# VH-VL binders against Large ribosomal subunit protein uL10m (mRpL10): the designs that were tried, part 266

Target 1, 224 residues: Large ribosomal subunit protein uL10m (mRpL10), of Drosophila melanogaster (Fruit fly) (q9vpl3)
Amino acid sequence: RGKINIQRPKAPHYERARVVAVTQPKYPELPKAKSCFKTRAERTQQQQENPYNEIIAREVRNWLDHSRLVAFFHLSSITADDIFRVRVQLHKQNLHLKSYGSKIIEQAVKNTRYEAIVPLFHSNHCIVFSPDPEKTAALLRIVRRVPQMVLLGGIVEETMLSRNQLVAYAQMPGLHAVQAQLVQTLSQAPGHLIQQLQAHQNSFVQVLDVHAKNQMNEETPKST

## First folded at step 14 (VH-VL)

Design hc21 (from gm16 with heavy chain Q99V; framework fv_anetumab)
Fold by ESMFold2-Fast, scan of step 14:
Formats: C-alpha cells, structure tokens, sequence
Structure hc21 (fold): chain C 224 residues (1-224), chain A 119 residues (1-119), chain B 111 residues (1-111)
C-alpha cells in the first residue's frame, strides 16, 4: 500500500502574492517612520492605496475563479494550534483553509457576481476552497468536529448554496441528482438565499453576544 | 516512488550565507508539508520547522525562529533552508522530511546535508 | 527545549525482546495517540518504524510494536537481530509552541 495519493488538479497559483506580502526578512522601517509625520486620515488613505492589498485581493479572486467548492464559515475563538490541525486535515483532502480581512474580501469580489457575500465577512470568518466539489462530504465530516467553525453557506459549481443546501449536496450520490437540486435552488426567488444566509449570521451574532456577556461576568475576578 | 533528494555537503566560514535544498519526487509536492530536522554531531534530533509548499506557510520551532528561513518553490518541487550569517554552532547534519498526517509522522526523509562551519 | 525522556542505552541478546520507553507530559504523549518511533543507523537518515503509537508503515518488520500507557509510550522489538543495533528516537505531537518534540534517543546494543 503506497502512501501516494491520486494526482489532483493543481490549486490556483497565488504564491507570488503571498510570498511578496508575507515573507520579507527585513521590513524597511523608513515608510513607517515617514508615516509618523502624517495624520491618522493620511495613514488611512495610504493603507487604502497599499499595493499588497490589491495583490492579496487578486489571490482571493484567483481562488474563487478556480475553485468549484467554496465554503464560508464564522470562526469563533480558536487557538493557533487547533486551527493549524484543522488546516492540515483539510489539506490532505485538497481543501484549502484561508482567512482574509473583510476589506480584502470586499475588494476581491467588488464588481463580480459574488459581491453579495460581503456581509457574511463582517465578523470573524474563514473560507475553505477546493477545485473538487466531491470533497464537500469530507469537508463537513472534518468541520463537524470543530465547534468553533460554523458553516454559513457556500458556492458549488458557481451556484450559491445555503447551509442546509450544502449539507444536502454533500449527501447526494450522483451528478444527475446534484444537477436537479441545483436547478431547483436556482428557481427560487433571486434574493431568498442571500436573505437566509444573512438571517443565520445575524442570529449567530446575537447568540455570540449573549455568550460574550455571560463569559465576561463569569471571568470577572472576585476576591472572596 | 517517493524520494527526497538534498543538496551536497557544504563547508563554510562564520558570517557566510548558505541555502540548502530538498527536492521531492514521486508524489504531488504541494499535497504534503515538508519539515526540517537538525542533528548536531553526536547529538539527537531537533525539530526546526515546517512549510506548506502550496502557500508557503511556515512555522518555526522557537529555538530556530529568526535564525533560519524556510522557503519552497512548488514549480520545481523544492524546499529550502537558508542562513543569512552562519555561526560555528550551525555545524550539523540537516534533514528534510515529508509530513503525511496532522500527527506529524515523518514518512520519507532526505539523505541529509552536512553543513560544517569553521574558520 | 523540552525533550521526551528516553533511556540513554538498552541492550539485549539475539532472539530476545527489549522495550524502549518514551516519557512525556499530559500535553504531548499523555494527551494524544500521536507518538512516532524512528530508527537511525550510523551515517544514515532516520527511518519511520511506528506512527500513531502502534501503527507500522509498509515494509517494517512485525517484530516492532508500539504501545502507550498514560504519559509513557513504549517501543518493543521482539526476536532481536544484529541489524536492529541502532539509535531509536521517539517523537510526539505537542500542541504548544514546538508541534513536534523528539526524545533524547536510545542506543540499542545487540550483544
């Protein structure tokens, strides 16, 4: 029994953007020192014009364009080691866990058909990409063991699906059944699915806010 | 057949830079992470760090953070370990190895690159 | 850095069984079933002998077996042969800053 996996389609190439943005051994302090002479507003404008933001936004667009499966998650408090373990498990199934700032997501999907997803990313989030939609079942199996990751919905074969529809898709045995379900989904009112995804996120945010309030009360030190 | 082939032995002086390589073959290079392990002469194995070649995500052991740079070029299925300025204490055998599971079993190892740093 | 605790050396005679221990903490060996064992002959790269406490890769002799109890993992070699003379290292996943921690190594001598 070999340990070699079946050859898979290559993931979108984003290495140029990631290497340039992240792997700089010496970060020149000169630009930052110069920005100390600027107002807060001027620094904000400089950040908006940051070329690395556009490079990363292009990386996100490349992932969206070349992934046949995209799943959106709300991410609650999780340790770096725990998310790393999830990332490694997902990677073995050709599932790529990525986290991007909300502004980067907005910039990436602006003027595309995916612009409607922007509100999903106003809270802590992460995205899983894959070129292989057959891996949806494997994705849900892995994620069900990670309570900090809450599935909001996804995109399969360029079609936006709610949480429940994505779960149903994962349980479908064949291509014909999948296509029939997608046709039924597409026949729904144009805004209905997005409204459902927004409602779920808002409900979760309310639950999280109550939890955070209770957590603060419990954690307050009391000298007895 | 899965194989990791490392670059040849190096003899350097303190203060010199060095970049050694580890080329994977016989498998999809971006599907597996690559770890680096150090072994000083007559000593045991020390974990240095890891790279995901698909997005160049790296993580270092605290003992090696800032002392070395791990990188990869997926177009040629090669991982790298680099020093900007070598010290005599960097004298060691360096191994690259493939990580196949989130539990970090190192299933295939390179043959090792001996780095000797002396005056 | 913190290393898993192994005996510096063990010895046995051909045909006998020996056991090498690997003791960690509750955050590594005790918390997970993620202990691996490596065999290293002089001048050679290490070879994976056991992973996830007790699983053998293809091509590894069934004379090698692994087990774990609490914070201590063990590698047992039965039917000891001259070729088994080597250094043996345990390793464990560590959920802290290192992710992988190795034992100090055990030199096995076949007398």
Amino acid sequence: as target 1 above (224 residues)
Amino acid sequence: QVELVQSGAEVKKPGESLKISCKGSGYSFTEYWIGWVRQAPGKGLEWMGIIDPSDSYTRYSPSFQGQVTISADKSISTAYLQWSSLKASDTAMYYCARVWDYSFPLDYWGQGTLVTVSS
Amino acid sequence: DIALTQPASVSGSPGQSITISCTGTKSDVGSHNYVSWYQQHPGKAPKLMIYDNSNRPSGVSNRFSGSKSGNTASLTISGLQAEDEADYYCSSYNSGSTWVVFGGGTKLTVL
Scores: ipSAE 0.006, ipTM 0.451, lowest interface PAE 12.4, mean pLDDT 75

Design hc22 (from gm16 with heavy chain Q99Y; framework fv_anetumab)
Fold by ESMFold2-Fast, scan of step 14:
Structure hc22 (fold): chain C 224 residues (1-224), chain A 119 residues (1-119), chain B 111 residues (1-111)
Amino acid sequence: as target 1 above (224 residues)
Amino acid sequence: QVELVQSGAEVKKPGESLKISCKGSGYSFTEYWIGWVRQAPGKGLEWMGIIDPSDSYTRYSPSFQGQVTISADKSISTAYLQWSSLKASDTAMYYCARYWDYSFPLDYWGQGTLVTVSS
Amino acid sequence: DIALTQPASVSGSPGQSITISCTGTKSDVGSHNYVSWYQQHPGKAPKLMIYDNSNRPSGVSNRFSGSKSGNTASLTISGLQAEDEADYYCSSYNSGSTWVVFGGGTKLTVL
């Protein structure tokens, strides 16, 4: 049987309001990953024609232009409560956790120096932005406790860094000039950096594709 | 000169309590996690859990959750592994090791503490 | 806890090359490049030999190399020496279980 109206709690209502206030508004009419095959094709078509996509793409471009620290993460399954706690901890350090669809990211970085990051966003992902590159150490300390967020790499002072390079940057003394010199030194092999970032992301995409294929094979027996 | 130094071997009876230690030196103790790894006689390595000494955040393997307590005192750069009531099956070598996070290796290891529990 | 699959033992003669395999699943070894290898001599603590599939820490001989293909990582020791006789453990980050997993270990015998 259902619950009586007089038994409805007040604390959960407050918590829901807090979650909505902290999380960025989700795109209107943006369907999530659970759409069926025909709905997925229609979703893709609708996203390209949606005028809100241009507004959100401009927002992403603005974040990239005004952030001296950008970190990219693969995001595994995580509860709304857990991601909310992470957002709160990050926000206290002037670190802003954002999620955007891959088409919006592609639209935002098209014809920019960051176009090479597009392959990173073909699976579940999130991005952390900050105007303060010295917050890299604080960022890594917070996400270290969130195993569902796997660091792929980032951009510091307009320079793309691999996961290991970003960790090395975080461990350096907090002198801006020394850190800027280190960033340039660590980024001396540009071809290898892009390959490393793409290889890591492709591994996760392959895992998801194999899992989905196995699920489909179990749900829909072979048409023999 | 990063070094992890563990407390000496212990011989205990079932039902007794025990607290073993791991002291870090040569690095900023609060910047790294300390993990505990168990090795039963003649067996392989088992991950037990970790502690972040900066705020005493702990994470345990499901096999060891509720069986042991991990703690740290950052003022003396020391991590601890504790049992309220030892069992004969707790007989093992216990290692502490340094972590940056889950995705990085255990880069420096303590020498190990042998715990023997017998009647 | 689930463990990665390693052969119980491998053997070789001085100067030969041997390979130790470490097989996981798509949720650990197959999903990322975070495989580590540890060497343990009898009565001593483990020593990190390889991290991130193929990288060597300072002080580790270039005779030790790591690789990964699909769900299987491999440690290769070339120019085998008597001092290489030890137990070898692989380890991987497991995103599904939110903790580290170890392989069962491989005993390397030299002569």
Scores: ipSAE 0.062, ipTM 0.560, lowest interface PAE 5.3, mean pLDDT 77

Design hc23 (from gm16 with heavy chain Q99E; framework fv_anetumab)
Fold by ESMFold2-Fast, scan of step 14:
Structure hc23 (fold): chain C 224 residues (1-224), chain A 119 residues (1-119), chain B 111 residues (1-111)
Amino acid sequence: as target 1 above (224 residues)
Amino acid sequence: QVELVQSGAEVKKPGESLKISCKGSGYSFTEYWIGWVRQAPGKGLEWMGIIDPSDSYTRYSPSFQGQVTISADKSISTAYLQWSSLKASDTAMYYCAREWDYSFPLDYWGQGTLVTVSS
Amino acid sequence: DIALTQPASVSGSPGQSITISCTGTKSDVGSHNYVSWYQQHPGKAPKLMIYDNSNRPSGVSNRFSGSKSGNTASLTISGLQAEDEADYYCSSYNSGSTWVVFGGGTKLTVL
């Protein structure tokens, strides 16, 4: 066996694929500022835990926990009218576009399984939530025409997926159980295991044969 | 198997119209976009534009906007690149290639159509 | 305008490793993980070798690898073979212009 290693808790490749290092500018330090641990440091620490941010962070956690589809986008400059048109198209598909400050997102996901997404939000961003993971294909169809929104990755059925894995999920047949199983497979051992499942399960074959040839060029699936 | 088959080489005179084709097979034609890439003799690759065959949505590179028309007929899984009036400077190899969207790679390429425009 | 910069040529001997660079801007190579590499043999259509910086399509030798640091992406070919002699192009999405752009191309010569 060379493909599964139970002793490895995390694959470095997946960590890199899911983390984008876009750091926001560090606040300038005053030249005469000295570290003060007494009253000043305590006061600064207290101000970091803004009550308003915690309320909104709790709302973000509720969206994350009750949405079976979450997609993360980098958002380039876009007019209010253009983003409104996108929101309307998404809403018709039960897809909810939201934007939150990076500090709020950090507070929301701190000490949760979603903490790895924080680096994605150090630049302009937005998030799309939906209770229906089968809407992934509709989501990606809509945002293809919005070049200001660049897909970074997402969460489907509580599984973090890279951009390519999310695209692959969108191309799967519309059977929820099949799609959920394939999501697990994509996160564990994408290339080889998908081909084995495709070869032995005819119901995976229709669009997966085409998709696998496009995505997995070292695996040459049958064209039957 | 996924395959893009392009129409044969063309020899035209300046001022003539031309329409070349790219037929997709082995996949759901409307689930992928078709891009067009130009390569002048001895030069590099230039992205021209793309089409979504599901509704004929197009995007063009600014260099090719107004110079060519991209279209598709999803009933026969074929995309087209068209000129109303050819110029000698249009002499080039033209490739079609499949992509999922503007940021996804061009994963399968046609064999190319050589267009020669001369007197 | 936007441009991806590649060296015009690189050369190597069989069995060696070579690297081809692709330098862009913060709004293309530096901002996203959407760099692709294409191999083109004379008279043939390009072939996708690497996508999303470092992923290989099915059928592409593991001798080909991709990486990115800041605004520069790199294609590395290990165990160089005569069949690797070709033109190599990088491409990237540019969030500022909202287009995909190609590099100028690099001719690899295997001595």
Scores: ipSAE 0.398, ipTM 0.709, lowest interface PAE 2.6, mean pLDDT 78

Design hc24 (from gm16 with heavy chain S103D; framework fv_anetumab)
Fold by ESMFold2-Fast, scan of step 14:
Structure hc24 (fold): chain C 224 residues (1-224), chain A 119 residues (1-119), chain B 111 residues (1-111)
Amino acid sequence: as target 1 above (224 residues)
Amino acid sequence: QVELVQSGAEVKKPGESLKISCKGSGYSFTEYWIGWVRQAPGKGLEWMGIIDPSDSYTRYSPSFQGQVTISADKSISTAYLQWSSLKASDTAMYYCARQWDYDFPLDYWGQGTLVTVSS
Amino acid sequence: DIALTQPASVSGSPGQSITISCTGTKSDVGSHNYVSWYQQHPGKAPKLMIYDNSNRPSGVSNRFSGSKSGNTASLTISGLQAEDEADYYCSSYNSGSTWVVFGGGTKLTVL
């Protein structure tokens, strides 16, 4: 539905007004005037690209890479004195409570197997690191009396665990029992493989029996 | 096999004291908290409070703070719920249950102790 | 005082499905994924049926399922059987008060 309906102006003063308008100098728009304004989002993006954030993100990745136990917590309102007492108690067990901004954590875990943890840090949070996974039970016992710290999940021996899986891990038998279970599991695999090989041999023998049965016995006549 | 065994039914008069028990077995008693839940006749469940048997740390619901005392003896794997002075309104079924922490479920329950308070 | 809101009763026929709602606030049901459901038969102790909104303990039928949307958690029982007739309670941890809150309970009748 295109319809062109334009006519030249009838009044002479229209052309005169247009001439006056085009002779008036237009102030050129400067791209700088438009780009000098920075939103909070743009400022946050610039902070994220700051070299300092890169250094701290690398530090977080080092903690993740060198810790065999990492636990993630939501942190409700807690006094500085109370969190300090918790931090000291954890430190005595070689458990290191760290707090990082969500953007730094996102940057640290981006393009890693741990990227799935990012949604856990949209609110107030903290992380506990330790090189010793045997300290999981000690960690949970300490945090048990700090209702402001709510366990969200963690990483043990490079495996991501939910809250309930972490609790189950803390209740596991000692290393000797775990090693015994592993040995038992390994010893079962060869038995199964040997059974499969024997089944193939039995099938072959059965084929031979069928072939032998179909063989005709011809008697040689002999007279005296 | 986790089991919580509670003491038998009690019939008391108003003003009397009472202490009921909950004995745990089949698990490490000090690794779990014991919660207490009340159920008045024909009514729903009310969480009363919780105890950590390892150090006797207690936490009460506001409705029961100062009304009852929760205690435990870890040497005999037993938790207790005690009243200094019973009221007719204390008539209810009382359950103990195992709970790992505040935000965990009550996963194993005792059979219940019926407490009747009447003149 | 403060309790989670459940319907007083629900009913269904054998083989059908039923849903029981549990409505709280942003400080309990809405704040976390730690809603539990308990089944209580007359004269018996409650039994844990669902924990952490949707997980089943060992030995609980897969006919029982849980879900949560905002401040409302739901227990769904499919393939209703006569033995499902019981009282059902929801429960949540309240992050503001650090204590457990139960729902008022729902009586399920299988007709």
Scores: ipSAE 0.021, ipTM 0.529, lowest interface PAE 6.5, mean pLDDT 77

Design hc25 (from gm16 with heavy chain S103E; framework fv_anetumab)
Fold by ESMFold2-Fast, scan of step 14:
Structure hc25 (fold): chain C 224 residues (1-224), chain A 119 residues (1-119), chain B 111 residues (1-111)
Amino acid sequence: as target 1 above (224 residues)
Amino acid sequence: QVELVQSGAEVKKPGESLKISCKGSGYSFTEYWIGWVRQAPGKGLEWMGIIDPSDSYTRYSPSFQGQVTISADKSISTAYLQWSSLKASDTAMYYCARQWDYEFPLDYWGQGTLVTVSS
Amino acid sequence: DIALTQPASVSGSPGQSITISCTGTKSDVGSHNYVSWYQQHPGKAPKLMIYDNSNRPSGVSNRFSGSKSGNTASLTISGLQAEDEADYYCSSYNSGSTWVVFGGGTKLTVL
């Protein structure tokens, strides 16, 4: 028997406070002397933080698994009022703007089909989730007027699409079959996002492989 | 095919008003923005601003804010660039071009409208 | 006000390769903003040659390629031909100023 109190104002201050908390800048910690030995306190802090990160990582995986549209953005400095207005506009269209730390995202997608997105989150970022891929056009129309949000790419119907492929998808008629065919056609061509991510990963792996092989096969020549 | 057709060259005196046009065809006019780019004689390209023809949302570069007005009539797929009072320094080639969003390229360009303002 | 830096001119002979640089800041070329390149022949409208740093529109020769490293984008033209003689402009969105910026332009002379 829970009666909803319809006479009390709902949510504006709560929603505002949540947006402010999310958009608060994270100041760097005061630099500390480096030590080769971890103290008991340092080890205990890492252990205590690990369960929290896993809980949030599971939430990220849940969003990925239940969203047929996922869009990735670079996020420049933006005021709390501006991001709040964006969130409200997006929410009206069943589009959910989320921001997570890069370590949490990496933990969430590790050993999943989404692991290729990790390089996108090495800078300021945000993600928009929706269960409805037909909302791609609405998403792009809203984001067009937010100069601080730059579209990087996304996932539609479990297919990774570049920025330009998402724009092409958004321009199609709202017929499910036509949009699904477009996704298949666009994904058959090497995508800008996937190619750049794979190129970055290959370059990184190559550097590590060369370094490892150099260390293994390194023989210091004796001075003559 | 996608095409942007601009109005013809104009010769004006300082203080006169002017409105030049850019008509789009071969695509859904309201789905793309129209950007305006200025090129003074012998100089480079300067981005002036954009319009979203679907609701006439406009945004200008600071150098052009208050100096020109950008408008559009979506019923005839035409965008406009207008001056209330021309100056000699407005002498330039003016291009319109199609743009999806700020970080997207200007992918199709009009042929340009030469505006000459002299005494 | 904020313009990207390009060399004023570059020259090459038919069959050679040349590279035009475009240097900006972390708010434009160095950010996730995508660089475009435009070709302009005398008396003609600019033509989009490269977008998103390295992609070519349909109908643009594969002799044109783009790249980016840090705050500097580059346009490379291989197998130079006489018709490549033109002015080349780079462009990027600047997230700090929140408008589109162009480079000063580079005059390519094919000798």
Scores: ipSAE 0.032, ipTM 0.552, lowest interface PAE 5.7, mean pLDDT 78

Design hc26 (from gm16 with heavy chain S103H; framework fv_anetumab)
Fold by ESMFold2-Fast, scan of step 14:
Formats: sequence, C-alpha cells, structure tokens
Structure hc26 (fold): chain C 224 residues (1-224), chain A 119 residues (1-119), chain B 111 residues (1-111)
Amino acid sequence: as target 1 above (224 residues)
Amino acid sequence: QVELVQSGAEVKKPGESLKISCKGSGYSFTEYWIGWVRQAPGKGLEWMGIIDPSDSYTRYSPSFQGQVTISADKSISTAYLQWSSLKASDTAMYYCARQWDYHFPLDYWGQGTLVTVSS
Amino acid sequence: DIALTQPASVSGSPGQSITISCTGTKSDVGSHNYVSWYQQHPGKAPKLMIYDNSNRPSGVSNRFSGSKSGNTASLTISGLQAEDEADYYCSSYNSGSTWVVFGGGTKLTVL
C-alpha cells in the first residue's frame, strides 16, 4: 500500500500534519557533504584542517573498494532541485552520486592503483559509484540528459577506462568476450598510454557495431 | 560504413513551411544523437541543437530555441529540421552530423541542404 | 552567444608547418572539455580532423596534430600541401552555457 486512505485519519489532525510537512526545511534533507553542487569556497574550507578528513577519505576508499563501476565527471553550475532529480534517478539504478574534495580523494587513493585519478579532481567534480558494472549503460543514458555533467572517465572491474573506452564498454553489454578484451587491453597498458588508445578504441567500437548488426541480421532467419 | 544523407536543396518564399531530412545508415541510429549545424552564406558554423532518436529528446541553442523544430523517426533512421514560417534570414546551408553526446565530436556529417528564402 | 576565437586567416608555403590557435574560456577549452577540429573545402561539408584535443580519426593524415594548453587549443599542419587549403574550425562543448560552440573559422591559404 503506497497510499493511506485519507478518510481514516481525522481531518483536523491530517490537515495540521500536512501544513507542517509543507513548511519543513528542504535543505537539511540533502546531505551537503555528499553533494556535487558545493561552492568552491565551501570545498576549500572542507579541505583545510578538517578534523573529519580521515573518516571521509576512508569512506571514499570504501566506496572504491566495494564498487565495480566508478565514473568521474566535471560538474558545472546546476540547481539543487536539478541535481536532486538526477540523484534520485541514479539511485533507482543502484548508482550513487557523491562529491568529495580533491585533497580527500588524493588521501583516499594514495599508494593505490587509482592514484592516477587525482588530476581529474582539480576542478568542480562528482563521482558515481555502483556495485554493478552492468549499470554502465543505464548511467550513461541518465547523464546524457544532464548537460552540466561532462564524463571524464571511470573505473570498471578495477580497470581505469577513458571516456571513450567507458562508452565502448557500455555499448557492448551483451558481448562478454568483447567486454573482457576491451578491459584487458587497458589493464596491459601503462596509464600514460590511455590517450594513445582512445582513437583505437573508437575504431574498434565501430568495427564491433558493424559485426553486431551483421550478427543480429544473421540470427533473424528469413521466413519463406 | 557510416553515412548521413540529407534531402535536396530548397527554394522557398517567406512565410512558407519547410521540413528537411537527414537519413543515417551504417550504424545503430538510436545509439547516437543527431546534431544540426547552420552556415549562413560566407559565414562560419553555428550549432543549432541535437536530438536523441531513441526517445526524441531535443535540446536547442538559445539562438534557435523556438525558431526551428528538430524531430526524428527511428523506424526509418531519419532526423528532421522544420520551420513553421520561413524568414529571409533563414537562408543558409544546413548540416546534420552524428554526435554521441554534447561533449563528443560531430564525427560524420551529411552533405548539407541549401535553403534559399527570397521573395 | 559564445564563440571560440580563431585568427581569420593563416598562410604558408608547401612543405612548411603552420599552426592555428583556438582560444576559449574556463567553461569550454580551459575546463578539461574536449576540443575538435574540422576541415571544410569550398562547397563541401566539414570533415572531422582532430577530436578530444589531439586524437585523429581513421583516415586523417598524421601531418595533422592537435594540442591544448590552458584556454587555448592549437591545430598544427606539418608538410603543408595544396590540398590542405581550406577553412578550419575548432569546436568545444561549453559546460556553463550547455551547448556546442564553434570558432569563427580560419582560412588557410597555401602559396
């Protein structure tokens, strides 16, 4: 039962409760520490001698350790209501939008395989986490409707992927061997070669799209 | 091979309606967006807007919001650019191009549709 | 309306190298947003030459290269040839305005 029969509660008490609910402050319900719309000044203050920075860094490390999908975004000016709608839509797909200061991210990934992500967070940013890498396609469909979010790259199955490689991964979710090959190709390359691989990944995706279409046509037999 | 084929040149009078087309082939039409770019005679390129053919989601630049309508029919892999009432200032070459998202390149372009509006 | 700044014209001789600049803002070129370059011959549609600042599509000559520093992106054409004579446009997504912006275009003349 998602809705209660209004006739059951006494009308005077229901009307009072409704008025109180409407006047409730909305800002305290949005966790500011985990929001993407923090101002530069607020972010800077959190980075300076914050007594909770170690706890937040551990939280970030925990998210990285328990997420098989992590996506990084540049975030431009967006209203609180708009980012809340995005967060709700992402949450329905088990995708968790978080924002952390650059120093905290650096501390969380220090001495790990993910240390290379630190330069991505020197400007306004946010991160999306999920335990389910199959949600990559759903993530990209949702964020394509958010023009203020610019995809920078991500981590899938502990492997760093460029923007183009993450898109390629999302386009081939039904082809496990191809997905494994794409992820494995990046894992064999040094981090500094990621840009060199982007053009090859785009060409590879186009070749795969042609093959996928040919396979679909071949699997639908012509009825005579 | 990815290809975008646009409809032929149009010569119209001010106040007339017009709908031009852009047909995609050689790729999954609903996986990519179609952007429209205007080029006035002797001038540079100007981005008009974009459509996601999978659900007809559109977004326009402010200069073209309310001036044109972008639509698509995914069943025939075709995107459209439409005017309800043409103006002489609409005289330009109009290009369609494939784009995965706002911050991705326009990687394949149609040949262009020349629209001439004069009395 | 936002536009990227390019020189109106550039010229060079066959075999030389030339560079075309493209200057934007912190919300487009400077904010780690990706820059593309397009070549347009007279009467023809534009062709993508460079994407994501420095990547070449399949079939584009390695004589074309791209770079970016701060708010300025650059297209460099080495070993200049007569066929390179065209208009060149830079483009980037402006995350602040939330639309694609083009440069004013640069006419390359090969003398």
Scores: ipSAE 0.696, ipTM 0.868, lowest interface PAE 1.5, mean pLDDT 79

Design hc27 (from gm16 with heavy chain S103Y; framework fv_anetumab)
Fold by ESMFold2-Fast, scan of step 14:
Structure hc27 (fold): chain C 224 residues (1-224), chain A 119 residues (1-119), chain B 111 residues (1-111)
Amino acid sequence: as target 1 above (224 residues)
Amino acid sequence: QVELVQSGAEVKKPGESLKISCKGSGYSFTEYWIGWVRQAPGKGLEWMGIIDPSDSYTRYSPSFQGQVTISADKSISTAYLQWSSLKASDTAMYYCARQWDYYFPLDYWGQGTLVTVSS
Amino acid sequence: DIALTQPASVSGSPGQSITISCTGTKSDVGSHNYVSWYQQHPGKAPKLMIYDNSNRPSGVSNRFSGSKSGNTASLTISGLQAEDEADYYCSSYNSGSTWVVFGGGTKLTVL
């Protein structure tokens, strides 16, 4: 670690270690229990009370709270060089690729509207965060060249979207406010709109045309 | 309205070259990938590879890497599958199909091109 | 050389329900919810019947349904009709191998 200024500093690891050190509790005494075996529920409760896990869970919640675009991926085995290349391409578009353990994600989203995402993380996974939902198209373009990454779904403007809904969102040009309204509409009619995107392109294009025309009308300067 | 139309059946001898085609219509050709699927006589389906017509990016299944070339001409909305030197084992039905990405369904299929390679 | 496992054949009587299984690995069927099923009549191109495990394209009868549990996907055909007699293939993307994998196919006979 004496070469901090030679390569990019590992600021996140340093910050995490510092936070853990500051919050490190004195050794807790185990409660006296007549039963020597802990139930699964007791182990789960004990695990959730781990201060380190809660600190990282808060970091994840902070990313969720400050990101208007969140995309969830299954990630298969990939070389360090390949994932670094992907991370660099994403960073240029203000897209931030992160990996967290399944337990941390569960703790982060517990008692939130996003609790439904927990089953997506049963296997190897990664998450891409961005404060800019307009970068959804750029995200999909970049990951389309990464066959080890499979899009599972995402969150756009606090709305959970399936893979097909996220792709549909990416194909729609428009003002940010109108796009947010469209996201809500997409989430309310998943089967019909997704089927139109996949099997009935003409019908979906018609929906997009109506949306584009509505945006044009909204963008037209009001002269009165 | 979405249609994929493939070229007609071919009868060739071993060592000959061949290029078969798949023309898309009724959609924006460059927005979707074209996948190729092989079916040997009396056998199942084998995925060969894909092409993105927007930039000619290709990816092949290991069984077909170096055995065939996939290409596309976006100006005429046509994808191609090509052999430099045919083998008798290349005898099969070849399908093209539209695919958004690797993990999306093959949603519209061409009618197939039967390739027969015999002496 | 990873392939999805299907029974070679299955049979049923008109009006009966049958189920065709498709077993893969954690890198394909088990890793995501994007299993597809294709129907192929002799001499014809395959037709997409089910996508994303359980969704039907427009024009596909509601007698066809799909499901998945762990590494096994299933296609169920209710109210069997003579026209259902065909070969059925499952398919899933394998992100480990990085290509689309098909099952070996199941020949459905309507007796």
Scores: ipSAE 0.699, ipTM 0.880, lowest interface PAE 1.6, mean pLDDT 80

